# Ledger of designs, part 300: VHH binders against p49116

Target 1, 238 residues: p49116
Amino acid sequence: EGPLLSDTHVTFKLTMPSPMPEYLNVHYICESASRLLFLSMHWARSIPAFQALGQDCNTSLVRACWNELFTLGLAQCAQVMSLSTILAAIVNHLQNSIQEDKLSGDRIKQVMEHIWKLQEFCNSMAKLDIDGYEYAYLKAIVLFSPDHPGLTSTSQIEKFQEKAQMELQDYVQKTYSEDTYRLARILVRLPALRLMSSNITEELFFTGLIGNVSIDSIIPYILKMETAEYNGQITGAS
Short names: E, the ipSAE of ESMFold2; O, the ipSAE of OpenDDE; V2, 0.75 times the mean of E and O plus 0.25 times the DockQ between their complexes.

## First folded at step 16 (VHH)

Design Z10 (framework vhh_enristomig)
Fold by ESMFold2-Fast, scan of step 16:
Structure Z10 (fold): chain B 238 residues (1-238), chain A 119 residues (1-119)
Amino acid sequence: as target 1 above (238 residues)
Amino acid sequence: EVQLLESGGGEVQPGGSLRLSCAASGFTVSSNHISWYRQAPGKQREWVSTIYTGGRTNYAESVKGRFTISRDNAKNTLYLQMSSLRAEDTAVYYCATLSEYLRQFHDVWGQGTLVTVKP
C-alpha cells in the first residue's frame, strides 16, 4: 500500500492571534492553545489510515493521546508561540501566588513540576533540531498507540504505528545518513510524553476557553467539524 | 486610580438567591476581563467566574448552573447573580481584573462583600 503520511501531513502551520497583548492573559494563552489543539486534531483526521479506523476508534485514540499530540505541537511551534515567554510568565505568576498564599502549595508544586517537564521536553527537541517530517511521524507514532485501555481494533492500530516507525526510520536514514544514532535519540524522547498530566495541561492552557467543558468532551465535536468550521476556529473568524 | 467596590452581600437561607454588584472606576468594564473570586476564613482564594471583553463567560465547576456573571456597560458595573445557595458558598466575594495567565492573579482587587448562608 502507499505511505502512511504524505507531504500534506508534514505541513503544520500555527496561526497565532495577533497582536500579542502587552501583558499576557488567560484569554490570549487559551486562544493560542485552542488553535494548536484544533490544528492537531485536524491534522489527525486528515490521515487516511486514521479515517479507515472509524469514528468510534478515532474518538478513543484522540481522547487517549491529545495531551501527547498537544505537547509535540508545543515543541514544534515553540518559536511561533513564543512558548518560553508564556511559560516564564506562568512560572512568575505561580511564584507570586506562593508568596501571596493565593493557591495551595501542593497544587503549585505539581504545576511547577509539570512546567519543568514540559520545558525539558521542548529543550530536548530543540537541541535535536527535529524537522517537520520527524514531527509528523512522531505524532503518527503517538496517535496510533495500540496500548491505551478500552481500544478496539488494536491489531490494526499497531500495524499503523509500525508503519509510522518504519517510514520514520527510512526518512532519517536517507536524510541524516551520517548520524547512525539519530533515530534512537528521537524515539527515546517519546516516553516522557506519557508522564505529563493531561489535567495539568488542561489547567495551564485551556481553562479560559474550555472552562465550561473538558477537552475530553469536546474531542468528538472537533473531529466531526467541516473544513469551513475548522478554518473559523484556527483563524478566530466570527 | 483604578478601583473596584463590591456590594450586595448579606445573610440568606439555603436555597436562596443574592445578587452581588461590583462598581468599577478609573477603567471601563467592557475593555477588561473581570472575575469574581471568593474566600472563606482559613481557606485559599477560589476563582468563581470570569466575563471576557467579548462577552464570553466561564464558571468554576462548583457554581455552574447556579451563578450567572453579567455586566452593565452603561453603569460600568459587574454583577454576580447567585441562586440555589449552599452553606459552602459562605465567603467574602471579591471582584478583580485579569492581569496574568492564571485567573488567581489580578492587578486590581475590591475590598470584598460577605455572603453568609445560614444553616
Scores: ipSAE 0.000, ipTM 0.115, lowest interface PAE 16.5, mean pLDDT 80

Design Z11 (framework vhh_enristomig)
Fold by ESMFold2-Fast, scan of step 16:
Structure Z11 (fold): chain B 238 residues (1-238), chain A 119 residues (1-119)
Amino acid sequence: as target 1 above (238 residues)
Amino acid sequence: EVQLLESGGGEVQPGGSLRLSCAASGFTVSSNHISWYRQAPGKQREWVSTIYTGGRTNYAESVKGRFTISRDNAKNTLYLQMSSLRAEDTAVYYCATLSEYLRQFTDVWGQGTLVTVKP
């Protein structure tokens, strides 16, 4: 029945803490990333198909895919976040740490490889000029991934993923009728999301979280938040 | 809730050995990069060793060849085997995950465990 996503699911507006500091600030990066994570989870829980899967399935699904959703959100909000500036500052810090022999080469190499993969992904999405409708459907395809270990209701999740794929195809064919291969170019970008370590994403963007909390541990609580609490988190309002 | 709890410290003579333990709860040791740090009174915390998610290890030059970091995934516990101990190894030892873009911690999980090398 009806479409998987409505026009309201295309709107994805990140409100940044202001002003951006002149120098690298872990608190600013963590607050910005937290707002994006909360926005992404609020987006997901507003989808009727997602709600229909039930609380336990919803929690398992988001725990499995939060890093992919977050990375798509980084690409979509790269300009609003000045993501290239943030990543350049981190790279500069890591290069200085190599010169000073303050950090092990193995640690620096893993983090640098992650940053390079992230930069390449965001650059590829920017070159394709992915629009708001396309991002909404790509996020839905990622969210409704039936192949994560430990999931129940996998056949229903797969049906929702197929519906997302069909609606994306319909949108792209009608909107970009002159570019017969656009859909294929977009879809081949998705496997790269699974090559990015959620542990390294957590260390880069969420290291400033108070109380030694992991993203895995807070997901159930974020999904249970009332709308007012979600709005407070994504706008910084009290 | 995530936490790390260090144990195994004590007093030893120079040249002696100790095995430190770090019990993890609320997260999985095999899924995280985990490090040992130490802090002598009145000094900054010093990085000692790291074990990465892939099982690779790295060590500070001052402990290389004398200390061995390991983990037991079934017990969700991190270890530091210390041998050929010196007076300069006297410190409170802490375990912690990577934080602040691979920077040194000023606040780490747990109370730490005291190692004293005395004659």
Scores: ipSAE 0.000, ipTM 0.126, lowest interface PAE 12.9, mean pLDDT 81

Design Z12 (framework vhh_enristomig)
Fold by ESMFold2-Fast, scan of step 16:
Order: C-alpha cells, then structure tokens, then sequence
Structure Z12 (fold): chain B 238 residues (1-238), chain A 119 residues (1-119)
C-alpha cells in the first residue's frame, strides 16, 4: 500500500530555452510555458496512483486541473523562469496596447487583474518558503480533485486526495514541528487557484502556440507521449 | 494589427511538390524573422523552417534538403517550397513571426493551410 508519492516525485527540474532573448517575445514565453506544462504532465503520469485510474480518467483530471498544476509550477519555478521579468514584459505590452488603442481597455484590465492575482499567489508561496516535498503534495491534492464535473471513479480519486493530504500533514508536522499552523497556512492558499481563469492563463503564456491550438485539445496527446517524443516536441520549435 | 494568411495547400502524391504562401499585413517580412510550423492530427506543433532578417535560413532535420523557405519583399509574402513529399508531411501548415510583433497577445494568427500527401 506504500506512499502516494516517492522521492522521485519531489524532483521537478525545469530546463529553460537558452538564452533569454534581449527582446522578450511571445515565442520564448510560449516555449518556456510549454516546457513547464509538459514537465507538469510528465510528473502527473509518473504517479502509480494516477496510472491506476486509467487513461480516460487521467485525461479528464488533467483537463480539469492543468491551470492549477501550471500555476503551482510557475510558483515553484519562478526563479528559474525569471517569471517576474516575463510578467513585467507582459504588463508593459498591455499598457502600451492601451495607449496605442490596439486592444479593448476592459479586456486589458481583466488580464492585468489576473497577472496581479498570479503575482500575489507566487509571492505568498515564496514568503511561506514552500519546499519541494510540499509542492509535490500540493500538486497531488490538486490533481486528485474528485469534485470536477463529468468525472468517473470519484470515490477512488477522493481516496488518493485524502492520502495526499495525510502524507503532506505527516511531512509538515515532522519537518516543521515548531510551526504548528504551517499546514493551515499552506492549504488555505489552494482555493485561489480555482478562481484563476484557464482562458487568461492560455492567452498570457500560450499565445505562441501556432494555429490557435487549445491546451484542452493537446492534453490527451501529451499524456500518451513517450519521454523521447515529449522532449523532441518541446525542442523542435527553435 | 499583425496578420499572417496561409495558402497553397492541397492534395499531392508521394514524391510530389507544393509551394505554400504566407501573406503578411501590418509588418514587413524583410525586417522580421519568420517561421513555418506544421501540426499533424493528434500531434503537437512542429517547427519546420525559419528565415532570419539577414536572409539566413534554418530547417528541421526531417525536412532539410527537401524544403526551401524564401520571401518576396515586393509582395510582402513568405514561401515554403516543398519537394519529395512523404506521407508524414501531411499536416496543417502555419506561418509565424519571431519579431517583436509576436509580443501581440490575444490575436489568432492564421487558420493554416492543409497539405495532404496521398498514399
């Protein structure tokens, strides 16, 4: 019956396109984001409990939660990605678009509010100094969410989520024994992930996907990829 | 507003040739890095070729020696000359700019052009 996650699931290493261009562009942002999304999906498919749910359930779960997994990944990899630099470039572009009357001011405001919520989330995780084990379990809690519409096997998914919560609690209590309320501070951050629009995330980070391809449409294919095919796809764009 | 419109796709026999066109509006092709990408059903986007502002070209290994990227500055149009076509070249082909204009968010860039290599 072993643990839900092993030490191999704590390892989460993002390899960035090198080097960062002098003029930040949508293609570089999209390549960076795609690598993170692919890493996140590869992470999920490596979990034995996830594999045990079967391919159809796996696809449904990832389609429902990819934005939450991606946002947790952005927070975890913020330094490696230079996320603050990327977000500053996007904000600068949006502000210039208002001044040059290129985009609707109402839409730009909505997108800027989303960026501010994203920054607040990443800052809160940084202030809490969330470690790799905590990120792994938070991702597992999000992945094994039984409450998304249209899911089958909801009882089994709920059991895996409860196991993730229990193992996170055991880890935090052991590792941060002097901080009695740490677990509560961490868990209370999770509901904010569901309030972030996946459509806005897609527009901010994946606009460089050629042919107006949606993340929802590519998820089933990514989950079926072998590791070599996965790596080949993310490097073939440059 | 930057727009790229692809054309020239169609059905072709194995070993055949096609020339794809990408008409640009809102920017100048000679002053921007421009690429061709393709997407087969159920597959991720695959980079095919890029022509840089200085005229240098680069190609994916799968198409090297068979495809040629070029541009016509007078027509503000990008081309992809495809030869020795194979079944695995069947895909929707898209063009995209790598210039600072690619920083324009929230716009849809082309509907692509379908290339079908019949067995």
Amino acid sequence: as target 1 above (238 residues)
Amino acid sequence: EVQLLESGGGEVQPGGSLRLSCAASGFTVSSNHISWYRQAPGKQREWVSTIYTGGRTNYAESVKGRFTISRDNAKNTLYLQMSSLRAEDTAVYYCATLSEYLRQFYDVWGQGTLVTVKP
Scores: ipSAE 0.000, ipTM 0.122, lowest interface PAE 11.6, mean pLDDT 81

Design Z13 (framework vhh_enristomig)
Fold by ESMFold2-Fast, scan of step 16:
Structure Z13 (fold): chain B 238 residues (1-238), chain A 119 residues (1-119)
Amino acid sequence: as target 1 above (238 residues)
Amino acid sequence: EVQLLESGGGEVQPGGSLRLSCAASGFTVSSNHISWYRQAPGKQREWVSTIYTGGRTNYAESVKGRFTISRDNAKNTLYLQMSSLRAEDTAVYYCATLSEYLRQFGQVWGQGTLVTVKP
């Protein structure tokens, strides 16, 4: 059968809200994060192998890995997002909040540790100079993870993950032939994604979502959208 | 504070036309992707149309050729020109950015403008 990903799956273009406000606020951050999340889900939904697993499996997979996909997207789009500026603004807000006794010191430290882990991850990916093909396959590897609790069709998911790994290996060997250990350096970065709390990611980037609305609750609706509606939420397909 | 306010709804007969407006404050329409959504009685919200930062537009298949999304940058206002209206277009219409859409997903929107097409 053909390759897991096509050239269209390598293209990952985030369009930021503009202008960036003089003072960053939860609305701008949430809009930016929402665009990245939606782009990430659109990317996953467009993969034929993903579609072949069926809606129930697709929902379970994305619910399990959305934070990993989102974090990879943050790293890939860090320059476009001015992510360092966003994180600096969040840190400043948190420091001001503790001085005003508005937030628990223990909670602030947990959030600050998460920001530090996120910065380390993004910096390591930047240092490795991960390209668009490598990002696409890393996303596929985390998407097709057979080891999440409660999954069905785990043998088929594992097959797609192995296919993603093999195609990444072939690409890296061909494109970076002189760097024998590049693939190993890239792959050892992935476990760090699972150490990052989805609840803290949601608090940092999706505070603009209100009530009891959570990323987990909206995932099945986004995945069931018609292609036209999906495209209407983002710029047209690349 | 960022706010989008819809207006222009009303009652219209089949085949009629109506123009909806969405006035933005604390927010620049030309600098952002902004969409029209609708929610018919007893149904989930559905996307209708989007105008992108660069001026490109996109439409749901059910409204393509009948509805036109536009903006007036000087007035900081988004429009939806609706023509050849059908009973199935009866809904409360909303304008929103993507984050606003996601925030209220699966919930009844509070603001909006009602369009009623009398069969």
Scores: ipSAE 0.489, ipTM 0.775, lowest interface PAE 2.0, mean pLDDT 86

Design Z14 (framework vhh_enristomig)
Fold by ESMFold2-Fast, scan of step 16:
Structure Z14 (fold): chain B 238 residues (1-238), chain A 119 residues (1-119)
Amino acid sequence: as target 1 above (238 residues)
Amino acid sequence: EVQLLESGGGEVQPGGSLRLSCAASGFTVSSNHISWYRQAPGKQREWVSTIYTGGRTNYAESVKGRFTISRDNAKNTLYLQMSSLRAEDTAVYYCATLSEYLRQFGEVWGQGTLVTVKP
């Protein structure tokens, strides 16, 4: 049996809308987030093990973990996105909304806590200098999570998660042989992803979407796109 | 405000040609990925073509060799040159960025531009 991931699965290149506007707006942030979301979906679809689970299981997995995949993508692409600048703009907008009595203080505190958790996660990943192979395997570990409620085929999902963990361990031991505890430091970062609300992620990054369209509702449509249509939406390689 | 306005549609005979335009405001076409989509009466929306930053293009199999996507950076306008038109190309055509495409799931697309291929 071959490896879970190939070199093609390590490549994760986000192309941003350009130029970045002088004053950030909802449309720029939403387009950037949409590109990252699609890149993350494209990445998942390209994994043979993911396809082997069948479409119903695949859809359920991505609906359960899209926020974790998206957050890992934010961390991996933080410099390309100028994520710190985006988050600062969101914070400024929220502070002004309190002063103008447009949003409740309780809601803003909840959103601010989410932003702090996100910043802490991204800073921890940057401090660890996580490479492209490590990000690919962390995304695979998150994707093949057998413990989400309502999943079928959990034994098969668990086997793929274990394969991802084993391949990550092999990679880290060979590449960072001098750092005995690197794998442990990386893996203890993952539980923080489960503490972040997908609803708040949608409010921060996808406010440009109209009506009651949620990421959960569009995931099945994205995953069922034919390859040509899917490739037409992707931000490209470089 | 980000806005895309489609124009150039009309009625043509089979084998004819049309050029559609998509005028952008609030963002730069040359620096963004922009796609053409279409929806025929009684059918699902279909992706037609995308032009990427740097000028790379991609096309749906049904239109390859017949349609050409391009842009005029000075006019901030996207084009779709359609040739060898068939009855099956009859549809309302729309242009959109990825976020605009996602935003319109479950929503009615704007007016678009109607292309009708009649014998």
Scores: ipSAE 0.313, ipTM 0.692, lowest interface PAE 3.4, mean pLDDT 85

Design Z15 (framework vhh_enristomig; also named V3; at its last fold request DockQ between E and O 0.51; V2 from the best seeds 0.00; counts 0 for: pae E 4.1 > 2)
Fold by ESMFold2-Fast, scan of step 16:
Structure Z15 (fold): chain B 238 residues (1-238), chain A 119 residues (1-119)
Amino acid sequence: as target 1 above (238 residues)
Amino acid sequence: EVQLLESGGGEVQPGGSLRLSCAASGFTVSSNHISWYRQAPGKQREWVSTIYTGGRTNYAESVKGRFTISRDNAKNTLYLQMSSLRAEDTAVYYCATLSEYLRQFGDIWGQGTLVTVKP
């Protein structure tokens, strides 16, 4: 019927805890990540097409793609977050942990590889100068992924994904008319999101917060929050 | 390292008032978004109010006009001024940052502070 996304869905503003501490700590990193996660969940929940799929489908979709949405959010908000500084601090901590024999070298290697992939992804997006409209549609494309196990309404999900792709194409062709291959360069970045482990994302950004529960396990409850509770927890809308 | 400790609860009559306090240590209250939540026996936790960085506030519809959230930067303390209290306001009250809310999700909150409105 109408467009998949409105101008409201293009706005994606993360409010960081301020000021940034001189020495980064787990609380600051986790608070920042939590704000981005809730902002991303609220963004998804606000899409009429998403709401139309129903609560069970919504839960399954976000459970399957939260790490991809979060990673796109990290790339989009990299400057606001000073993400490079956060990642450098994590790297320094990990290197010191190896030196002091506090953590296994194998685990640290896995986490370092994840950080490298994340940095490479964010750098590629920055070099392409991805704008707010493009980020909104890329998030919609990964949200409306019909290929995750256990999904119902897969034909409707696929139609919403195709609508997101078509609206992205229309936007890019009108806005970047002289760059014939821009859309292809943007879309080829998306498969890299599937290479990023949600378990390692939890280790990096939610260390010490989750305990025996995973983000995957809490998503159904976050999605069931009343609008007032979302508004009460989302600082990015201020 | 980072802690929020609630106090100020007690027993009041309907229509009464109480001021709850939330003392922060290990971080600056004015630099963080902090919320009040409550949980009545046998019910799920519900959000009550939030004060954002920069001083913006938001309230659950059930408490608008009756409760006021505020900060004292010198004391590094968050407050919830409650007026016109009703039996439905009886609950254990908790303060939490967004990350603390996530940490405590699906489990019991810490100590909190009990508010009982007796008819």
Scores: ipSAE 0.017, ipTM 0.495, lowest interface PAE 7.4, mean pLDDT 83
Fold by ESMFold2, look of step 20:
Structure Z15 (fold): chain B 238 residues (1-238), chain A 119 residues (1-119)
Amino acid sequence: as target 1 above (238 residues)
Amino acid sequence: EVQLLESGGGEVQPGGSLRLSCAASGFTVSSNHISWYRQAPGKQREWVSTIYTGGRTNYAESVKGRFTISRDNAKNTLYLQMSSLRAEDTAVYYCATLSEYLRQFGDIWGQGTLVTVKP
């Protein structure tokens, strides 16, 4: 009946630890990534359609798509995060790990290819100048994906995805009426998200501080976090 | 190496006061949002208060008006001034950044400091 998303769901403001240290370290990277992860998951939690699916479905859905949401968040927040600087620091660390014989050459090659894919995705989104409304609907399309294994309520999830697609179409046609192919160009970027590895994302951004746990295992606890705590930590009050 | 060391806990009568400290190393307190959490016996860990990099503060409803969070950037230390203490405030108190909160599902960051408010 009503719109899937409201204007409050378009706001996506990430606050970084400030100032950026002269030499980037694991703490800065992990803290910055944790803020983006929490912002992304609590964004999903705030959507009435998501709330309507119930707790078990919510957890399953976020477990299935958290890496895609996180990657869209990286692209949206790339400038405020100074993501290119963070990725350069990670690349330098990986090159040093070869010299210390800590990782096999095959694994490092896989991680470097993933970093390259991530950079390419972020650059392509920046070239398209994707706005906040478009990002919000792309995230909704990714969130309400009915084709993940093990989901219940697949028919309802599919209806919500169709609603997100329709609302994106209406927004683009109204806002970018002179650009006939903008919707198609935007949607064609989504398949690249399925190529991003969640375990490599964990290695790049989270492993130093999360120990041997996975993001998958902590999602239920993040979704239950008290709203006042979440709003305060993420609002950009710094 | 990131480390957080809580101290200042103890026994207190109802209505009493305590000041908790959290000494941080491996990161700069002034450049991070940092929170206090508490965990009572048999309960889940709950959020108490946050101080943001800009100096703004926020509190859980159960402690608002009674607790004050602050920091000393020169000492890289956070404080929690607790007043008008009640039996329900009895808990182990922890400080954490958001990434340290995530760490709780593996290794423990910080030992916590026990606050006991006598019945």
Scores: ipSAE 0.414, ipTM 0.752, lowest interface PAE 2.5, mean pLDDT 84
Fold by OpenDDE, fold request of step 21:
Structure Z15 (fold): chain B 238 residues (1-238), chain A 119 residues (1-119)
Amino acid sequence: as target 1 above (238 residues)
Amino acid sequence: EVQLLESGGGEVQPGGSLRLSCAASGFTVSSNHISWYRQAPGKQREWVSTIYTGGRTNYAESVKGRFTISRDNAKNTLYLQMSSLRAEDTAVYYCATLSEYLRQFGDIWGQGTLVTVKP
């Protein structure tokens, strides 16, 4: 068959609430995060191989890797999001909880370390100057990960992941021919994604959803959303 | 902290007009994409219209030419002017940002405002 990804899968444009307010409240953070999550899920939906796995498998995959996809999205969109400012705001909000003794010492440490890991990851990706194609392939590699528990069609998922890896390799060799070890430098960043807790990510970015709904529970609805509805809500292309 | 309160619903005859309001608090409507949704009895919720931060608007095909979304920044309020109403427009109408929309998938929706178009 044809390639896993096409040029149409490279475009990944996040629009932020604008203008950015002086004070980033919980809603701003949650809205920004929701848009990124939404964009990431829709991106996955746009991949023919993803659709070929079937609805149940698709949902399972996204549930398993949404945090990694989201984090890659943060890295990719760090500039337009002013991610450092958002993270600083999150820390400030967290300080209130700390002062109110709502969190254990261990939890505080975990959350702060998570924020550090997010920032470090995004900084590392920026230093590598990852381009849109590379991000697309990295997201595909993350999406089609067969090593999550409970997945069906793991052989097919693995095949798609391999295809993503091969296409990334070909792209890097073609585009960055003078940088022999670029592919390796890029791929070694992926393990950092697995060290990040989805629960903490949800707590930091989706506080407005906490207590009522989980990202895990929302994912099926996003994946089933009509394209016209998506375009109407985000891009206005309908 | 963040609240969206819908109002203006009621009973109207086919071909009639109605104006819905969505009063927002805790955020600025002009800085967000705000959408109207509706849910008819026994049907799934559907997107109706969006006003984007830049003021551009978009509509579902079913309401194009009949509905007009707008906002009053001073009042931090969203509006939906409905005209040429049809029986199929009967629904509870909600307003939401994307994050609020997603939150509602937990089956914890606001009250919305009921629009009933008599057959």
Scores: ipSAE 0.734, ipTM 0.883, lowest interface PAE 0.7, mean pLDDT 92
ESMFold2 (binder alone), look of step 20: mean pLDDT 82; pTM 0.832
OpenDDE, look of step 20: ipSAE 0.530; ipTM 0.816
ESMFold2, fold request of step 21: ipSAE 0.098, 0.212, 0.013; ipTM 0.561, 0.620, 0.469
ESMFold2 (binder alone), fold request of step 21: mean pLDDT 81, 83, 82; pTM 0.826, 0.839, 0.831
OpenDDE, fold request of step 21: ipSAE 0.641, 0.660; ipTM 0.850, 0.855

